# VH-VL binders against c7peq0, part 42

Target 1, 252 residues: c7peq0
Amino acid sequence: MHNKIYNSFIDRKAKGIKSFAVLIDPDKVNPADIADLAAKCTAAKVDYIFLGGSLVITNHLDECVQQFKTLCDIPVVLFPGSPSQVSRYADALLYLSVISGRNPELLIGQHVLSAPAVKKSGLEVISTGYVLIDGGAPTTVSYISNTTPIPSDKDDIAMCTAMAGEMLGMKVVFMDAGSGARKPITESMISRVASQVSAPIIVGGGIRDAEKAYLNCKAGADIIVVGNAIEKETSLIKEMADAVHAAAPVLK
Key: E = the ipSAE of ESMFold2; O = the ipSAE of OpenDDE; V2 = 0.75 times the mean of E and O plus 0.25 times the DockQ between their complexes.

## First folded at step 14 (VH-VL; framework fv_olinvacimab)

Design y4 (at its last look DockQ between E and O 0.94; V2 from the best seeds 0.86)
Fold by ESMFold2, look of step 14:
Structure y4 (fold): chain C 252 residues (1-252), chain A 120 residues (1-120), chain B 107 residues (1-107)
Amino acid sequence: as target 1 above (252 residues)
Amino acid sequence: QMQLVQSGAEVKKPGASVKLSCKASGYTFTEYYMHWVRQAPGQRLEWMGRINPYSGDTYYNEKFKSRVTITVDKSASTAYMELSSLRSEDTAVYYCARGVEYSGAYFDYWGQGTLVTVSS
Amino acid sequence: NFMLTQPPSVSVSPGKTARITCRGDNIGDKSVHWYQQRPGQAPVLVMYYDSKRPSGIPERFSGSNSGNTATLTISGVEAGDEADYYCQVWDVSSGHVFGTGTKVTVL
């Protein structure tokens, strides 16, 4: 396990380089469209493909991973709705603990059950503190996790949750408003968290335009994840990737 | 019915400040970004900045950043824009314009505009 | 700073097609939005994300965007279409940028 993907997160953060990830749900993507998506992601220099979501109810994950790996060189990172949703063909796994919630099964319980299979898979495993933020309506992730999201204006609660996760050994913090969220995470909350943790910060949920993606980066996000807006309009891939990449410091 | 009603015309001397208001009605004020855009006589539209009325997060055009302040009063569903150190070049019509729900990509509704005249 | 240039004017006869161009470096990589402004009035959104029409805008309005040029097309032009038209994008260096504006005259 070489930590290739995690090292890319920390190396890019150290250089101030922001990353753009496209989130693709294997249950929702039309297999006939994957070639076009892969081409658009390659042309836009997308940094990661995240596969998964709050609910994956089909066994198409392996096929989807293998298609992307055949069609492009972009790293494929699993973003599973449960710890048991694993494909050995991916490059890495975000091993999510829902630290914002008080559901012991999603904090550690299901991980105990899945750990032997995850270890046997040979995947790079990235310890990820998952922080669910209220997205303006119940989301698939809030329902599936059976947890109350952190209120969108409680910056200190989000900050303390992320700090505690990092102190407990989480290597990455994932702040998520949830797939289909109406309300994205505020720049003020991102800034508050970013000021207090050294871990790479992934931000997703409700991001609909390049301006918001850029401003989230300026607030301190390291990796921007977009799924829903790109499902609706794949031409946004290039514009959002450009906005994220432009948030990097200008070299002297 | 959705409305953005702006404050009345202003005449100012160079070096003064002006504070314009934009009162929203007919929608949930905190769910839409509020932008300020100006138009000098015979010139193009020029974006000045925007605010998220829920969080107070602001984003300014760097050209104006040292002189412009955008604020809100959530209880009054009103956005404000203050422009300081006025110059004759600041003579323009100033518009408030609503973004779309939780997005500032484009402006789907505009106030009537407020003329600010800066003359000695 | 990012620049958007439009022709200062376009004259068109009733029933004909007006084409309003908006030129910017690699504007095809950006989402372009369009506004109509009648004299003495506030702008009104007439096109967003290159080619999508807001509710209430007739189907004779259409848009395209590729390479260095975005185009707003008004087919079957009517006298009521006489106005100034502005394109708009977002860019990291300039924020929200409007084009120089095009006066459409229906003769």
Scores: ipSAE 0.848, ipTM 0.931, lowest interface PAE 0.9, mean pLDDT 91
Fold by OpenDDE, look of step 14:
Structure y4 (fold): chain C 252 residues (1-252), chain A 120 residues (1-120), chain B 107 residues (1-107)
Amino acid sequence: as target 1 above (252 residues)
Amino acid sequence: QMQLVQSGAEVKKPGASVKLSCKASGYTFTEYYMHWVRQAPGQRLEWMGRINPYSGDTYYNEKFKSRVTITVDKSASTAYMELSSLRSEDTAVYYCARGVEYSGAYFDYWGQGTLVTVSS
Amino acid sequence: NFMLTQPPSVSVSPGKTARITCRGDNIGDKSVHWYQQRPGQAPVLVMYYDSKRPSGIPERFSGSNSGNTATLTISGVEAGDEADYYCQVWDVSSGHVFGTGTKVTVL
């Protein structure tokens, strides 16, 4: 059970398989809609459900995780914006360090405080270098973290940041334009990062169509994360999933 | 009012190149993909490629990838499409079309079109 | 190559309903968009994401998509609706793909 989710990341990446993750905010999702959402995700062969938000207003995390676990077999991965967003019922936790910023609390401070609880949870912990990219608008993450995102046109900065994260032992690099991002991360930036990083690369924020999802994969993303677009149009789950899955090289 | 204004009609010989322009106004140029679509006489619409005006990232139809180059001048809010090694079959009306905001899903505004005639 | 097939023509009397089909393999899993093109004019978006109407498009235009067929329906057809109509999707193998087009004639 240990490292099951991470091993899946590594294995799929090694095979050139691209993965699609649906991001669910437990504070925004209506419990009544979870069954339908789970069904659509299953039908679309969604690879992961990422559960988390930038703000923790309510403590419905456990219930939300349990519902998804009951309704489908898709791995549930916690994507916490706060140390309080931990549930022992999930399959794994992305333990995020905001390495694009210079806020010591987001680099290590919050981790020190949350470490005992995280350890006690028994969750698979995946050390993750979180790289915030300018999405063209202030995001909740940017505001709460009090960090300046990497400019969208500074590919080298993103690359060096990701490289540093990897060299520090972070197992996964998460490039995020943020929730509600207007500008998704460019293919050029993804390519630049991918060229220098061996760790699985997760890309999220501002992805609104199958083309963008597909091209991000072609550029070097291993996992595509979509939240807002799906919330607006649930029909996009299948289309985007198919596009991402089609981005894998044809194995001869 | 949003508007895409394209350059005038072109007459070219086989083997030549043509570069068309599309000037955008009425919206933030860098916030929307710009696509190029052509239509031969009596034929269906055919997508050629697109560019992200902000990053310069391009995505081409494989059919044209070897001959087409799409570029932008951000300062002029103008997109360009250059097609090389022209053939008679390239005779068509060429349209620029705006994609949705930071998306390439569909085309909500179109230029008036530019006729390119390739003849010996 | 991914292909979209439309009937070449649809004839309809004024006030009646025109249905334009767009067929493609598993097109129901794709977002379908529709364009109207009058003679000598540029295409105009009339439907996006299967069933959403752009601003300015009358309610008599509707869209559906399931299985292998998307349909643009025009109720209460008017003379001004006479045009070519094209469906469009995105495909991993072909990029953006347009249908073969349907000429709608108002009798």
Scores: ipSAE 0.821, ipTM 0.912, lowest interface PAE 0.7, mean pLDDT 93
ESMFold2 (binder alone), look of step 14: mean pLDDT 94; pTM 0.954

Design y5 (at its last look DockQ between E and O 0.81; V2 from the best seeds 0.78)
Fold by ESMFold2, look of step 14:
Structure y5 (fold): chain C 252 residues (1-252), chain A 120 residues (1-120), chain B 107 residues (1-107)
Amino acid sequence: as target 1 above (252 residues)
Amino acid sequence: QMQLVQSGAEVKKPGASVKLSCKASGYTFTDYYMHWVRQAPGQRLEWMGRINPYSGDTYYNEKFKSRVTITVDKSASTAYMELSSLRSEDTAVYYCARGVEYSGVYFDYWGQGTLVTVSS
Amino acid sequence: NFMLTQPPSVSVSPGKTARITCRGDNIGDKNVHWYQQRPGQAPVLVMYYDSKRPSGIPERFSGSNSGNTATLTISGVEAGDEADYYCQVWDVSSGHVFGTGTKVTVL
């Protein structure tokens, strides 16, 4: 079925059901640990596995995707650090345009180069407006994009950026403080963006605990993405997943 | 050396309000959530709420949400907690506490506590 | 409301091991933090994320958490360990929840 993963985003948003995604970097994860991660994610009812966020070689990425697909039923969604990070074995690709930046290569240029290979891959492609928020430290995306992140207290700039991305055809908005961010995105900014955007909102970067994951959902995030905190403490997978899922309305 | 210095003891009548202060020093005030936790005599600790001093975002225990207001004065590096409609059951030591940078699920530093006595 | 219960007291001889339990429904799915409170003083963090020690807390403090029970273990108990001990978690229904407290007496 076309757009299976995107349809799950919009169907869950329409029901007020929040989703938890675990971000795994194929270059940083120890292959011996993948079975344990998959088991923990399954037991916690993690909704998505996001793979990406580094300079990966294609054969290592493919192996990582295939391991997760063998070990669990959780959808594997590519969250690439560059457009060349493509694996045909994944379920979907977040095709990220850095709409918060002014680098034409990250807005559309690299997509022109990658599009034939992406189409040939057969992956579900999810048009994603990527909004970089200042996380208190330089990030790989900030450096590579040659762009200034939106200041963490400029809620209206984040809102206008996301609104414009939606009007230009982005299907999903991804608000990200960046991997390894010191400061997560504020609930105030999430709420301001959510008030003007109907597209599913993914929020990531600097989320270290279940309280913040829960409060981000209450502020209007639809999908919470956590990577670094889980790399440091895998026991957080269950606690964060429970917190995110508890933000959803109780179905009668 | 970081310090959390709380305001002095208070004696109040039922129905009144109290506003306590917690002055922080030795660290970047806006980088750490500030929590308020109380302890009635001989009882367990009870979390009341917290504030992100950078954004003003608050999160309250539902038990107190209608009566508690937590605020900050960034220029004075001071957090405040106001509890209204006081009852005798509100007699307690009130602590301010902070956690690690931008994570407030455990509290690694505490103020000295402020005794609030509510009696007729 | 999420509830955490602890035994009211534990007596232990110097040099022996004190085990302080904290019971809650599926507490093993949460991360548990522990505080020591001496009489008339503010609490002090002694364990976080189930089993991690803050700087300055001796190795004889350890922690575990599974199922419905978290445990703070103090081996080689010293007179200075005599205090009240509280467990704490975060929960969506109640926010931050503290246990009922356990008075450790060193005899």
Scores: ipSAE 0.756, ipTM 0.895, lowest interface PAE 1.5, mean pLDDT 90
Fold by OpenDDE, look of step 14:
Structure y5 (fold): chain C 252 residues (1-252), chain A 120 residues (1-120), chain B 107 residues (1-107)
Amino acid sequence: as target 1 above (252 residues)
Amino acid sequence: QMQLVQSGAEVKKPGASVKLSCKASGYTFTDYYMHWVRQAPGQRLEWMGRINPYSGDTYYNEKFKSRVTITVDKSASTAYMELSSLRSEDTAVYYCARGVEYSGVYFDYWGQGTLVTVSS
Amino acid sequence: NFMLTQPPSVSVSPGKTARITCRGDNIGDKNVHWYQQRPGQAPVLVMYYDSKRPSGIPERFSGSNSGNTATLTISGVEAGDEADYYCQVWDVSSGHVFGTGTKVTVL
């Protein structure tokens, strides 16, 4: 109900502080590993835990959220791939509209269906313009939704898309190359979008090292989201977090 | 077989510029960052900068940022490094090195190196 | 500027174990990579992400990293292991940084 998480986005952005979010897929994470992961995130001073997947296979969301909430004080933000990925135990929900595509279901259709449940949950709802960028590999979201991502070299299209989202009242812009992306979003594209958008910018997909995380922040990203890379190499949590926290935007 | 082949040795005078090339083969050129690293005689390795061959985005060592330009020709799978305002201290072997796929954490393949000698 | 310090040289007898240290402030919070450079040759990656071996690198090579020190360990040292070894990290202030290098001599 109250805008605690969103306000944190806005406040940190206003101060030039960059944030690091670890993305956890409830369907992939082993419950036995959550304690260790939570500890590492806490030690690295991770700013947010994003929970969500492109495909909901099992209903372990509540349990996963509750475990993290019990084990650490890091805000848990739902990053749902479908309306069913809602848990009242989380701190906030990114309410995603895929504005890079032209699928009416992802623009508003699924929202209409999920709206009663979302409202009933009592979650902080953060309207989010989701901008899917071509990451060089088909994403689960792209495949399931039959949406065409914005080409990786079309900075102006990304910019205009983000601008439109913001002007429509979306509070956050999420640029995503997708899970398992081969090609992360370029710094040039991030910079182009950041130059025209005042809303917090979240960037995810294909980020594999601290350098890329850092440079994305320098380019204008406010929040860096990493999932797959951390799943493969947990040592990246601290290194990437430190890099992001050390970053400041470049004034262009 | 992955290979990085660099251009031949160069002899330059102080104040001149040198442009080195690194031709990649055996892998998708645009899928990996290309780095440039130099080593003066008897000295440690020194990172100069890198380029994303796909986007053209560059990241430079601040020490060289004002003098170094890294570019690519995607059609030729070739990376270039131009160093201007050469000094005697720039005498070194210059290496191109491949980074991890769309990452630059470490360098898994190296060119054979190019000797650049700067002398009056 | 972030700096990595290595001992200038390490001497070891064949069959024994060589340990090469790389010191840096809070280096344990970074991922450390190692390169071998034989005389007149280009560097070769021998360790990445502290303790992972690239394909083709013998198991007698191992790595660790904690606190302010990363270590490359070469067990059962062979004549062919004689080379310069460099550690490397990424740092926000300096970019990619290499250590001062260690010459390993096989006696």
Scores: ipSAE 0.795, ipTM 0.900, lowest interface PAE 0.7, mean pLDDT 93
ESMFold2 (binder alone), look of step 14: mean pLDDT 94; pTM 0.952

Design y6 (at its last look DockQ between E and O 0.69; V2 from the best seeds 0.76)
Fold by ESMFold2, look of step 14:
Order: C-alpha cells, then structure tokens, then sequence
Structure y6 (fold): chain C 252 residues (1-252), chain A 120 residues (1-120), chain B 107 residues (1-107)
C-alpha cells in the first residue's frame, strides 16, 4: 500500500513489462465523454490514466478524477502543469521538477510554496525529473515553463540531464516533447537515456501511431504516454495499448 | 508540388546487391518517415522497412533485416535502400513511400516504383 | 506472422455496390488502411483509420472494421474504380502487413 503507484512502476520495469498511459486534459475533455473513455481504457487494459496538462484554466480537475475513479479501476495519476494543481482523490501525483530548464520557479520554487498543501492532500508523491525535448514547434509547456527545450538531436544533453536528475534523487524520469508536439522524441535519444538511468522512464509527446509507441518501448521507454492522438482518434487506445504490451524488454 | 523520384530499373544476377534511390522534393524531408515496399509480379505489397531521416533510426521487417539497409542523405533529400545477396525471388517493383508528418501508420504518397530483375 | 486475407476478385455492375473484405485475427482491434492500385501504377490511399476518407477520394468510398473483418465499400461503382485493392495494418510480428489483394472488375 505504501508508494503503491511508484512500486508498480518499479515492479513492472524489473519484470520488463511496458506500460501504456492515456493522458486526459481536464480543459479539453467533455465530461459526457468520460464514461466512454473509461470504458475504452478498461477494455484496452490501459495501465494508467494521467490527468493534467501544461495549462488548466477550468476548475474541473477534481471532478474528472472522481469520475474516472468511479467508472474504472485504472490508477489515476496527476500530471499537473504546476505543483499546486492537485486532487486528493487521485492515486498519485507526479511531483515534477523541470530539470531540463533553468527556470528556478519550475526547478524548486513553486514546490516550496506548494509542499504544505501537497503533504496535506495525503497523495502518494512521486519525485519526477521532467526533461523537455524540442517537439518541432512551440508547445504550451515550453511557453509556460519559459524553458528552452533540449534540441531533439542532442542525445548526450538529454542523457546527462536524466543522469543528474536520478543522482539528485528523482525517482522517475519523464521525457516529454510537450502536448501538441509535431516531432516525437527520437528512438536514439530514448536509447541513450535508457542506457544510463535505472529509474523508470516515461516518454510522451507527438506519438501518433502504434509503430512509434512500440519502437519507443524497444528503445528503452518504460511508460508510454499519449494524449493528443487519442483525443483525435479514440480507436488508437486499443491498438497502442496492444503495441506497448507486446514490446519486449531491452537488454542493458 | 511533392515528388518522390526513384532511380531507374536494374537487372542483377543472383548474389549481387542493388542500391535504389528515392529523391524527395516539395516538402521538409526530415519531417516524414520514409518506407520501402516491394511488389513481386502478381503478388501483394510487402513492407521492407523504414527510416527516420532526421535521426537515422531504422525499423526493418524481420524477413529482410539481414539483407536490407535503408539510409538517407539529408543534404540531397534522398533515401536509399540496399538489398544484398539477391535471389530470383527478389524480382519485384520497389517503391518508396512517405507517411504523414511524424507518423508511419499509413502511406499517403508513393514513388513511381523501380523494377529490379534478378536472373541468371 | 499476422495474416490479412482478401477475396481474389469481386465483380460488380456499374452503379452497384462493391464490398471488399479483409480478414485477420482480431483485426477490429487494429486501424485498417486501404489502397487502390491500377495496373502499372503505384498504390493510392483511399481509406485510413478504418473509415476516414482522404481528401480527393469520392464520398461513395466508405469503410468499417469490427471483429475479424474490415470492409471497404464502394457505392455507385464507376468504371474508373476497376483496380486492385489492398488493406494494410501494423502488427508487432512483422510490421506493416498488406492483404492478399482484391481485383475489382466493373462489368
């Protein structure tokens, strides 16, 4: 029960089992569609529901969490645009630091201010090193974070950033091209990072088909996160989940 | 506007290699995966592999993995496919095909095809 | 390896409906794409993600996919629709897989 969600990341990685997460943006999802999404995710055996985004301007996060928790047994993990965007009804919080950036507010500043409320929430808190990679066009996350993304061909910079994050105590590395990215993270970059960290690696942004989801897993991603493509085409949920679950573990 | 122009027909003997080219124009070459698909006379289409022209990352059909190499020259906006240890069964039309931007789920634009004939 | 099987041929009278099936194990769990190929020409995409029609493809082309069968339907068939048709999916076992092909003949 203690650290249940984080332990599932670790246990699945140790067994070579790849995980598929569906990212839902509370600002964009129609509440009437949540029941259908929950049913499709359940039927596809989706491993996690990630709720959040770079900007959440409506006050629907808590309601969305409660609906998903009522409608299915899939763990609900908060992926907030800021550390203060929490719901006590979720199963865990990715407490992310934008370690790829040099914005002190997103490295630690907002965390200092939010920590009492996060602790009071009683949520499982997962220390997450967030590594923003250039997605081929400006994204909401790159604008709001005031952070220059790591260039998409600078594998060693991404690798060193993830290594440093893990050495400093981050329990999970989240490599993200950003919501709405045109260009997904390359398999070469994922492979380079995976060669040097033992922490679970979440990869998201710009993933549009089952082939890329599968190849990212083969390159060393442990958890594949897809949002925008599924928003546009919910039939991808089953196909991508199947592709991720069929991926063999990489040998290190 | 968009164009995929493939190299000309080739005649090869068994055991030789062939290297085909596919020159792209009218779009940003590195934003689209490039696939190679072949079709033997009277047979179905058969996917051989693809490359991400940006990173050089490749993904091959296991059937061809030991004999096929897909490469790019970014400065020339050209993809190449080399097939080694040719056999008569490799006689086919070889197509390059482009996916949609950063997705290879389906192929929305195809080259004209290159006939490769392998005979003794 | 994942297999996609299509009937070798379908004959249809002008103005009638052609139905081209593509059978595969649990193909309803995949997204199916369809190509038209005229003799001596490269394939042309006519349907993607089961039922979505690319720009420039007539509205009389439609698609469905459930269970073990995907279907491309051409209503109001015209002489220009005479071609070979291939379905395609992605599968982990061999990557992109094309169906055996169906020759549509308009008589």
Amino acid sequence: as target 1 above (252 residues)
Amino acid sequence: QMQLVQSGAEVKKPGASVKLSCKASGYTFTDYYMHWVRQAPGQRLEWMGRIDPYSGDTYYNEKFKSRVTITVDKSASTAYMELSSLRSEDTAVYYCARGVEYSGAYFDYWGQGTLVTVSS
Amino acid sequence: NFMLTQPPSVSVSPGKTARITCRGDNIGDKNVHWYQQRPGQAPVLVMYYDSKRPSGIPERFSGSNSGNTATLTISGVEAGDEADYYCQVWDVSSGHVFGTGTKVTVL
Scores: ipSAE 0.794, ipTM 0.906, lowest interface PAE 1.3, mean pLDDT 91
Fold by OpenDDE, look of step 14:
Structure y6 (fold): chain C 252 residues (1-252), chain A 120 residues (1-120), chain B 107 residues (1-107)
Amino acid sequence: as target 1 above (252 residues)
Amino acid sequence: QMQLVQSGAEVKKPGASVKLSCKASGYTFTDYYMHWVRQAPGQRLEWMGRIDPYSGDTYYNEKFKSRVTITVDKSASTAYMELSSLRSEDTAVYYCARGVEYSGAYFDYWGQGTLVTVSS
Amino acid sequence: NFMLTQPPSVSVSPGKTARITCRGDNIGDKNVHWYQQRPGQAPVLVMYYDSKRPSGIPERFSGSNSGNTATLTISGVEAGDEADYYCQVWDVSSGHVFGTGTKVTVL
């Protein structure tokens, strides 16, 4: 029970199943729209709801989590941009270490401060190596974290970074071009990382259509995360979900 | 004003290759996918492939994958499509088309088209 | 291969409503886009994401998509609407796929 979400990652990856996650920012989502969004996600068979943002302006996290939990059966996974983004009502927490950067606060400092609260929450904690990739535009994450993303054309750096994270015991690798990224992560880079990492690979940032989602999966991504594109066009939820699910058909 | 201007008509023999150009203006060339679509006489539109001008990443229709090469010259804001081993069935008007918003979901701007005639 | 099927032709009198259908398996789960092509001209986008109109497209153009059928509706048809119309989707097996096309004739 304590590793239900992580076990789902591992199990699905082992079976070659690709997963689609919708990213919701609690500070941006209108509570009135959550019911509709939950319904669309359910209809599209979205695999995970990721809740989180780079900035914490208001603390509507608990309410948002509870609404989704009430309205649908999709696992809710916290994707926090700060230690304050913790809710005991979620199904799991991606405990992110920004291993692409060299900011000690994002490597371990913030974790030390948040550890008691996280432990007390009783949440499933999934140690996650967060790998920030240059998306062709400054992102909130890069600015707030004061970290330099890995250049988009440096596949080997991304690979070595992910490898290091895995060898340090991180259970999941999250490759992110960041919110508002102009350019998603290349299939080449994803493939390079996937070739050397056994941990589930989450890919997000700058994915705007079903084709890119599909190709990222084919390249080696296990979970595709989309936020901004869906905020603009909710009709993409079903199309992208279907594309991701089609990327690796279940073996009969 | 956004515009896609394509190269002129081509006449080729079977087995030859043709390389068409599409010059973009009025927008940031690297911010949008460029697609190639053809239309044989009296036939429906047929998607051939696309390129991300920023990265050079390509994705092709499987039907043409072995014969088509799409490239770009960023400095000239120009996309190219080369089709090899031409056949009579390749006679068509070839269009370049811009994909929307750094993606390729739909095509919001089209070139004027280039007629390629393949005949003995 | 994913296929989109359209009626080959639709005839309509001026001022009346034309409906152009695009059929495909579970097309309602896809985003459908529509293009108008006049004789000797390049296609022009007239509808995207099922029901959204690009700038410059009159309100008399509308779109819907559900089940196995997407529909482009042109109300108050004018002579200038005479053209070929193509639906388009993206599919994992085929990439971008266009419909067979519908010739709209204004009588």
Scores: ipSAE 0.768, ipTM 0.894, lowest interface PAE 0.7, mean pLDDT 93
ESMFold2 (binder alone), look of step 14: mean pLDDT 93; pTM 0.952

